# VH-VL binders against Indole-3-glycerol phosphate synthase (trpC), part 33

Target 1, 261 residues: Indole-3-glycerol phosphate synthase (trpC), of Aeropyrum pernix (q9y8t7)
Amino acid sequence: MRDSFLQKAIASAKDRTSLLEEIAGNCSPKPGRPSLSSSIREWVYRVGGAVIAEYKRCSPSAGAISTLDPVSYVQATRDASAAYSVLTEPNWFCGSIELIPYFARYKPVLAKDFIVSETQIRIAACMGASAALLIMEALTPRELQELAAAASRYGVEVLVETPDASHAVEASRLAPGSIIGVNSRDLKTLRVDYEAMLREVSKAREQLPGEVILVAESGIDSPDKALKAFKAGAQAILVGTAFMKNPQLREKILAELLQIP
Short names: E, the ipSAE of ESMFold2; O, the ipSAE of OpenDDE; V2, 0.75 times the mean of E and O plus 0.25 times the DockQ between their complexes.

## First folded at step 14 (VH-VL; framework fv_zagotenemab)

Design w2 (from v2 with light chain N33S Q34G; at its last look DockQ between E and O 0.67; V2 from the best seeds 0.00; counts 0 for: pae E 5.2 > 2)
Fold by ESMFold2, fold request of step 15:
Structure w2 (fold): chain C 261 residues (1-261), chain A 121 residues (1-121), chain B 112 residues (1-112)
Amino acid sequence: as target 1 above (261 residues)
Amino acid sequence: EVQLVQSGAEVKKPGESLKISCKGSGYSFTSYWIEWVRQMPGKGLEWMGEIYPGDSDTYYEKNFKGQVTISADKSISTAYLQWSSLKASDTAMYYCARLEDWTYPYYFDYWGQGTLVTVSS
Amino acid sequence: EIVLTQSPGTLSLSPGERATLSCRSSQSLVHSSGNTYLHWYQQKPGQAPRLLIYKVSNRFSGIPDRFSGSGSGTDFTLTISRLEPEDFAVYYCMQSTHEPYTFGGGTKVEIK
């Protein structure tokens, strides 16, 4: 039986974690890391929505995305961003754990990787991350519960990425208090799949308690799409490739989002 | 823009060897399985096998195992299908395609233009 | 191995008519995830296949809304609501729920 992409990513993450344990030792989480959820709520209060700006140099679907360096990216995005999502996965996304400290100087950081071990969460917090990604499809229900509990022990918030509304509701039950993301893998076309993502966000909002923060992920490349995601019930949007590829588009999206009623 | 470009048509004799290619661009070549599909003249589509260029994991449909070799050179983003000794029954169009995949195989989203292989005396 | 049986083998129709193509699987195509990995491809002479419909009923990017898919379990249908001249081609169903991946035998849609 062949391994899926996710199975290969999980195997790689386990190998990387073993190496991290050998070289990182007993580092302690940085004190005073800001809350991702608090930043999101603050932006929602002020302007009606929050933006998580993602630094992503590569992806499987796009290959190399941008040569934009972290300094230039932060300069362009920090005034309008509630948080940064920072890819730390090196093999497919060209990320690095070493990026976290730089972004953490400016905003709460979500460490974005294939997280399968509490060691990954601890080390991300050592580097200054405020939150960690858990991919529901990569974990058994038991593993999700255990990693969310471990994150809580390290003072790390969790964003659980889910493929649809039914999984979003289940994730909220399995990991109470977590931020819930909707990222439909059918969004790779960015046209029809964006509409499906909006429907799943709306369905999830109807079924989730109002205090649960809902994040719309992927496929958002214009101010209009961002506003529709907020109207569908997301408190935050996560924007990656659009911000990485085009400074003028990035500026346009951020300028429009600052004026959200 | 995702693109799979295959090598040109081949005319061969039975017993000769052949290696045809499929070059991927516009995406991370090592991150997706490449599928090989045969279409015999006037017939439908047959899945032959696949390779993950990132680690060279390779699987064959049972009737093609031992009959062809699937390989890749990730340094030039190219997958290969090869025969050590062609038969007349190998006359067909051969396609490469990219597998869209996350937790489970979804579909073949992009296809090469095809390589016509003709084997005749 | 999963056998996909398409019917009819040939549909002879005029532009503007509705085409209904059937694909029947020898086993259920419902995966334990709840998804059904049954897809439809179009192939014109001298061209590679192109994806039309994935997971039974989802149109791929750029596919006109006259194409629709339906069905469940073992029985699936591709519908072209009003045939256009560019729609005369061979259509294949394909399943990826079970290894090995298999294609149906095809339905040729031709001008009457």
Scores: ipSAE 0.504, ipTM 0.806, lowest interface PAE 2.5, mean pLDDT 89
Fold by OpenDDE, fold request of step 15:
Structure w2 (fold): chain C 261 residues (1-261), chain A 121 residues (1-121), chain B 112 residues (1-112)
Amino acid sequence: as target 1 above (261 residues)
Amino acid sequence: EVQLVQSGAEVKKPGESLKISCKGSGYSFTSYWIEWVRQMPGKGLEWMGEIYPGDSDTYYEKNFKGQVTISADKSISTAYLQWSSLKASDTAMYYCARLEDWTYPYYFDYWGQGTLVTVSS
Amino acid sequence: EIVLTQSPGTLSLSPGERATLSCRSSQSLVHSSGNTYLHWYQQKPGQAPRLLIYKVSNRFSGIPDRFSGSGSGTDFTLTISRLEPEDFAVYYCMQSTHEPYTFGGGTKVEIK
């Protein structure tokens, strides 16, 4: 039977392992990479919220988003961002594992891909990634646990992307110490739904321990939406498309945060 | 904006070959299934088959398997439906459509304008 | 394959009236995921079909709120609360829960 996008993406990721090994070889992650969680907490303390700026040139739904180069992107965002999310998936997101080193010079980097193997995590870490994305929908509970454990061995933090509050709670149990993300894609509608995301973030925050970092992923394209996400209980927001099109949006978000007593 | 644009109407004779096209824009062409649907004159919609342009994975409805060929050229974001030898019974409107998917590929959200194929002696 | 039976075949109504269209499936359309993949398409004369309702009750982008979908399992309904002149068309239900994708025979909503 036909494969879904996610299935195809996972299959592709598996096929790309050889390429990753060709690029990075049998590398060992270097110590001393900055902590994503620490950076987020620092920004929360300082201004009430953290922004993870995502560098994403393409997406399945949007096609080509922007040709903005990494240098220009960093220049526009580095002073107001807690971290970078770097798409490394090449087929649909126009990403590359080789993008990580540059971003890692400035901020903690979240390697964002369809990660299904320890090799991917190891190599991302070798490139300088501080964290790796695990998509709950792409993994069995056992796989999630195993990959989270592997990440820990490499000193890589994990952001588990979840579709709703219930899964967020489960993810926190399966992968203790992980950063929990709630994406804006509504599985019921199969569309990005900002309002749904807010509801789920709020629900998740009510159920998760206070020490668990909660990230609102995508769907944010205005300062108002950002603030609402923070109010809902997110400690960080991940913004991709909006920042690619308008990197200065980050400064506007920061400005709004600074006005909050 | 997502858009599927199909090639123009065709008038053919039985036995002739034909290849019609469907060009996608406004999204990642390689990330969504392209569906082909037949509508005979005055009749309903019939699913024919599909292709995933990203890897050319292709499936056919059983009645259309071997009767048509579905292909794609991702470099120009175009899918194709072709016949090696047309029959009069192939006279119909042919639509391409995009299949929305993420975890599950399940509904046609955007449609081409259709290509009318007329096969007559 | 799943057979979708639409009724009535033709519905003759006047503008402003309520239209109720039925689609019955030969088998349950509840997917293992818990979702029900029954969709409604509108095809106006001389035009391509367009997505109207997806997954039983979700209006697609740009679809007026006078259109609504409901149902579960094997019985589904498309409702047009107040027919507008532009609503006179053929409506198809489609299922994608089971292979292969199948369409209903369609209901023609015509002006009385």
Scores: ipSAE 0.501, ipTM 0.822, lowest interface PAE 1.1, mean pLDDT 93
ESMFold2, look of step 14: ipSAE 0.318; ipTM 0.715
ESMFold2 (binder alone), look of step 14: mean pLDDT 93; pTM 0.936
OpenDDE, look of step 14: ipSAE 0.272; ipTM 0.748
ESMFold2, fold request of step 15: ipSAE 0.276, 0.193; ipTM 0.708, 0.686
ESMFold2 (binder alone), fold request of step 15: mean pLDDT 92, 93, 92; pTM 0.932, 0.936, 0.930
OpenDDE, fold request of step 15: ipSAE 0.468, 0.487; ipTM 0.810, 0.817
ESMFold2, look of step 15: ipSAE 0.189; ipTM 0.659
ESMFold2 (binder alone), look of step 15: mean pLDDT 92; pTM 0.933
OpenDDE, look of step 15: ipSAE 0.351; ipTM 0.771

Design w3 (from v2 with heavy chain T103V; at its last look DockQ between E and O 0.71; V2 from the best seeds 0.00; counts 0 for: pae E 5.7 > 2)
Fold by ESMFold2, look of step 14:
Structure w3 (fold): chain C 261 residues (1-261), chain A 121 residues (1-121), chain B 112 residues (1-112)
Amino acid sequence: as target 1 above (261 residues)
Amino acid sequence: EVQLVQSGAEVKKPGESLKISCKGSGYSFTSYWIEWVRQMPGKGLEWMGEIYPGDSDTYYEKNFKGQVTISADKSISTAYLQWSSLKASDTAMYYCARLEDWVYPYYFDYWGQGTLVTVSS
Amino acid sequence: EIVLTQSPGTLSLSPGERATLSCRSSQSLVHSNQNTYLHWYQQKPGQAPRLLIYKVSNRFSGIPDRFSGSGSGTDFTLTISRLEPEDFAVYYCMQSTHEPYTFGGGTKVEIK
């Protein structure tokens, strides 16, 4: 049978988990890791929105994105960022679990990978991650619930990435207290579609309790798009490829945020 | 930005071998399936098979299995379609295309320009 | 394997006229995830196919709004509301709901 990209990524993640256990052993999560949700809420209170800056060196759609090292990226993005999203997946995104400490010294870190095992969550937390990504499309409802429960045991928050508003509502039910992301790349087009993402964020905001943190993911490459995502009801935006290619975009987004009452 | 560039037209005799190429650029070549599609003169489109260059996972339509070989060299972002012994009935235009997928196979979003293969005495 | 039957084989029309192209599938193209993976491609002489419509009714990026798709289950339609000179081409439907992927036989839209 032909495997989709997601099926291949899941299989790779399972193989990598065995190696991670050998390298990390029975490490314990670091105490005192900062809260992703608290940082987002602080930025929302202060300026009306939060930015999660994503460090991503490669992607399937773009190939190689940037050679910018983690230290230089943090220098360019730290002042405007509530948190970092760090790709740890090595095969398609050119990431590594070892990247986490470079970011965790400064801000809460979301470990971004195809997470299928609580071992991945534990090891990310050992490296200093405050939160872990769960991709709803990659998990059964039971798997999502079990991984969210495991994350809670390690003091790790969860961001559940969802393709649309109906899945966002279901994810909030299955994993109470999680941060909910809406990805502009959806199954309908398989392409980045900012306008579709914006519509689904708006629908999700209408249906989700106000205390649920809603994150607009990908497709945000301008201050205008960032502002519209916040107005649609996102408390945070996740900005990856645009920041990797143009770090000065942070200053432009800050200018737009400071104009919000 | 995404491009698939195929090798040039070929004129061959029955019984000869042939290997045609499809070079991908502007994306992560190893992250997408490459499809091969045949179009006989004056006829429609026929799916032949596919390869995932990242691990060389390969599938063939039943009537093409054993008739052609699909391969890839990921170090140069190139997929290949190969015949060990051409027949006159292999005269056709051959396209490569990229499959857009995330969870499920979707559609072919980018196509090569085609390679015309002519097999006659 | 899924057979896609397109009709008519040839459609002879003048610029400015409305074109209606039919594609009929031997089996339902509704996937268990409720999506229908039926797509439309345009092919001009000497050129590779070009994606027009995906998943029944969604226009691909850059495709003019005179192209629209409709249908469900086994019966699908491509409509060109007002033919332009560049629209005279062969149109194929294609399904990716079931392996192997299959194309329809094509409808040639030609100048009357």
Scores: ipSAE 0.192, ipTM 0.690, lowest interface PAE 5.7, mean pLDDT 88
Fold by OpenDDE, look of step 14:
Structure w3 (fold): chain C 261 residues (1-261), chain A 121 residues (1-121), chain B 112 residues (1-112)
Amino acid sequence: as target 1 above (261 residues)
Amino acid sequence: EVQLVQSGAEVKKPGESLKISCKGSGYSFTSYWIEWVRQMPGKGLEWMGEIYPGDSDTYYEKNFKGQVTISADKSISTAYLQWSSLKASDTAMYYCARLEDWVYPYYFDYWGQGTLVTVSS
Amino acid sequence: EIVLTQSPGTLSLSPGERATLSCRSSQSLVHSNQNTYLHWYQQKPGQAPRLLIYKVSNRFSGIPDRFSGSGSGTDFTLTISRLEPEDFAVYYCMQSTHEPYTFGGGTKVEIK
């Protein structure tokens, strides 16, 4: 059977490992990187929720999203964001690992890619990333455990992206101390479903230990949707496409949060 | 908006070569399989083959293997179906379509408008 | 390859009537991942096929709720609860559970 997109993306990521090694060599992760989890908790304490602003220029589904450069993006989002999510996958997301150092100057950075090797995590850390994305659907449980352990060795936090509450609980067991993200893909339609995400976030929050940070990752494109995600039990939201198209949306979200008594 | 736009109708003679095109827009062309489907006059739909423009991975239905060539130019978001030597029996409407495939093979969600190929002496 | 048999070949109905179209598979269309990749397409004269239903029962974007799909294993049904004039067309079922992808022979829904 033909390879799926995910399989191809994983294969591509594996192939890029050699290139990453060429770029970064045997670098050691930089000490003193800011903590993603700490930043999220601070924002939750201060305003009731954290926003992770994602820099994503392309996606498989949308193609080109925006030509907004990193400088302009940071200028628009820095004061209202707890962290940056940076796509480093070059083929479908028009990302680059070389973007990490720039964003890392301002906020904790989540390195987002199809991470399938320890090398990817190490190099991301060397570039200044505070956290790395692990996609549960792309990894076996064993691989997830191994990569999470590797991340820990490098002082990199892990955000495990999961499709639903049950997987979220499993992820928390497989990767203790990890940040859990819910990116709800309808199992029947395989489409991202915002309402489903809300339901699953709520379910996850009911089942996960209170100390586990829960991130809503799906389809947030308005202040109202953001607030609903927080009400559902997410401590943080990850917003990509909407911010790329309208970076000022972050300020609107913040304004709404500040109005909540 | 996702769109697939195919090249115009073709009138050819037996033995001639032909290359028709399908241009995708509104999405990442390299991220989705492009499917080719034949529909002979007054008949049903027949899957011919597919290509993944991202790496040019290509598959053919057994009856079309060796009979046509499927290719793609990702730089211009275009897939191609070509014949080296047309036969009268190649007269048909040819459709391209996008396959949504994230984790598993899925379905043809968007179609081109079709290219009518007429081969007659 | 999987053979999809559609019945009837032609269905003559009047606007407002209920249409029931059958698609039978030569073997189970349940994938190893437990999904069933049976889809329905509509083709009007002179037009390209259009996706109606995917994975047995999910309406594609923009498809009216009068269209519904059901079934399991090897037997599937497309139902049009109340035919509109624009619904008179040929309908194809398609499977993508097994390689190669295959289509049914189609059912023509025509005006009585």
Scores: ipSAE 0.360, ipTM 0.768, lowest interface PAE 1.3, mean pLDDT 93
ESMFold2 (binder alone), look of step 14: mean pLDDT 93; pTM 0.934

Design w4 (from v2 with heavy chain E100M; at its last look DockQ between E and O 0.61; V2 from the best seeds 0.00; counts 0 for: pae E 11.3 > 2)
Fold by OpenDDE, look of step 14:
Structure w4 (fold): chain C 261 residues (1-261), chain A 121 residues (1-121), chain B 112 residues (1-112)
Amino acid sequence: as target 1 above (261 residues)
Amino acid sequence: EVQLVQSGAEVKKPGESLKISCKGSGYSFTSYWIEWVRQMPGKGLEWMGEIYPGDSDTYYEKNFKGQVTISADKSISTAYLQWSSLKASDTAMYYCARLMDWTYPYYFDYWGQGTLVTVSS
Amino acid sequence: EIVLTQSPGTLSLSPGERATLSCRSSQSLVHSNQNTYLHWYQQKPGQAPRLLIYKVSNRFSGIPDRFSGSGSGTDFTLTISRLEPEDFAVYYCMQSTHEPYTFGGGTKVEIK
């Protein structure tokens, strides 16, 4: 049977591990990286929610999203963002692991890729990443546990991306201390479903321990949607495409948050 | 907006070679399978094969294997269907389509407008 | 390969009438992931096929409510509640649960 996109993406990620070793060599993770979770909590305390600004130039569904360079992006988003999410996958997302050091100068960085190896996590840490993405649907439970453990050894926090509340709860058990993200994809259309995300975030918040940071990852493209996500129980929102197309959106979101009594 | 645009109608003689094209736009061309479907005059739809432009992974229906070649040039978001030696029986409409696929094979959501190939002496 | 049998071959109806099209599979189309990948396409004369229904019962974007799909296992139905003039076309079912992908023979809905 033909491989799906996800299978191909995973295979590509595995193949890139050798290239990563060539680039970074036998590097050691940088000490003193800022904490993603701490940053999120600070923003929640101060303004009621945290925004993770994602730098993503391409996607499988949209192709090219924006030609906005990292410098311009940071200039537009830095003051209103708790952290940066950086796509490092080169083929479909036009990302690079070499982007991490730049963004890491300003905010905690979440390294986003199809992470399937410890090497990817180690090198991301070497580049200055504070956290790494683990996609639950791309990993077996055992792999998730192993990679989460590896991340811990390197002082890298983990954001586990999950499709729903049930998986969110499972993820929290498999990877204790991890940040949980909900990215709901409509299984009927394979499209990102914002409304589904809200429902699942709410459900997840009801079931997860209070100390677990919950991130809404799906389809936020307006201040209103952002606020609804926070109201649903998310401590942070991850905004990608919308910020790439309209970086000023982050200020609008912040402005709305600040107006909440 | 997702679009697949195919090359124009072809009139050929038996024994001639032919390469028709399907250009994708409005999405990441390298992220989705491109399907080829034949429709002989007055007949139904027949799946011929497919290609993943990202890595050129290719599959053929058993009756079309060795009869046609499916390829792609990802640099210009174009897939191809070609014959080395056309037969009169190759006269048909040929469609390309995009396969919606994330974790599993799914469905053909967008189609090209078709390329009519006429092979006659 | 999976054989999809559509019936009837031709359906002659008038505008406003209800159309019921059948697609029967030679074996179950339930995938191991528990999804059923049976889809319906519409092809008007001189045009490319257009996706109507995916995964048995989901209307694709822009498809009117008068189109609906149902069924399970090996028996599937496309229903057009009230035929509009633009609905007279050939309809194909297609399965992608098993390789190779296969189409039904089609049902022509023609005006009486």
Scores: ipSAE 0.497, ipTM 0.813, lowest interface PAE 1.1, mean pLDDT 93
Fold by ESMFold2, look of step 14:
Structure w4 (fold): chain C 261 residues (1-261), chain A 121 residues (1-121), chain B 112 residues (1-112)
Amino acid sequence: as target 1 above (261 residues)
Amino acid sequence: EVQLVQSGAEVKKPGESLKISCKGSGYSFTSYWIEWVRQMPGKGLEWMGEIYPGDSDTYYEKNFKGQVTISADKSISTAYLQWSSLKASDTAMYYCARLMDWTYPYYFDYWGQGTLVTVSS
Amino acid sequence: EIVLTQSPGTLSLSPGERATLSCRSSQSLVHSNQNTYLHWYQQKPGQAPRLLIYKVSNRFSGIPDRFSGSGSGTDFTLTISRLEPEDFAVYYCMQSTHEPYTFGGGTKVEIK
């Protein structure tokens, strides 16, 4: 039986983790890394919403996306960003754990990978990550709980990525105190579905306590879409592919967000 | 604009070798399985096997195992189906297709145009 | 290993008529994850197959609503509520619940 894309990604993550354990040794994360949730809340208080700027060089659906180096990307985005989301997965997203320090000098970093072991979380934190992604669809409920507990031991916050409101509520129960992301995809095309994401954020906001940080992760490529996501109840938005493909759109989106009182 | 473009029709003699191609574009080629499907003249569709170009993981239907080789060259986004020694019974249309497998949907969403292989004395 | 038996082999109908195509599996197509991976494809002469219905009853993008699928377990049906001239083709069911993937023998829908 062939493995699905997700099963391939999980298997790759296990192999990469085994190698990392052999060569990275026993690094210890430094205490006092900045808080992703605190940065989001500060921006929400000050401006009414927070932007997480994603750095992604490739994706399965689009292939190669951009040629911007990390320094140039940070220069263009840091004044309007609460945090960076950094893809560290090398095979499908062209990322690396070594990218984390470039971004962590400026803002809290969410390490994005297919995280299946606490070793991945520890090593991301050694590189300076403030938070780690857990993909609900990649983990059993027990695995999600165990990895969230491990992240807490390393002083690493968790963003749990979920496909819809039902899973967002379940994720909040399984990993209390985590940041909850909504990333809806069209199962036929594997592309993000902004309209579905918007509806699911609204539903999740109604069902979750106000203190739970909701992040809208799908297809936000314009100021109008960003504002609608905040109105639906997201405290933060994740903006990525549009930023990497069109620098002029990045400037326009950030300028509109900066004008929100 | 996902596309799978196959190599052109082939006319061969029994005993000759052949390698036909399927080039993917408009998506991350290494991230999806490529399926091969045979259609004998006037007959239905037969699944032959598949490859994941990202790591060359390959599976064959039992009657095709050892009869064909499925391979890929990820540097040029191309999958291959090849025979070391063709038989007249290999005369067929050969399709490549992409497996949609995010989570577990497991259907073929995009197909190549087909490569007609004719093996005759 | 899984045999999909389609019936009838040929269905001779006029435009505007309702077509009902059957696909029967030698074993249950319910996967351990509770999904049923039974799909329907249309093939016109000289063309590659085209996906119509996935996972029993879900219409693929761009497929007209006159196409519908139903069934469970081992027995499945494709229905074309009102045949259009472009619907005269061969229809295949396909299962991907079990390795190896298999296709039915096809049902030819032809003009009476």
Scores: ipSAE 0.005, ipTM 0.529, lowest interface PAE 11.3, mean pLDDT 85
ESMFold2 (binder alone), look of step 14: mean pLDDT 93; pTM 0.936

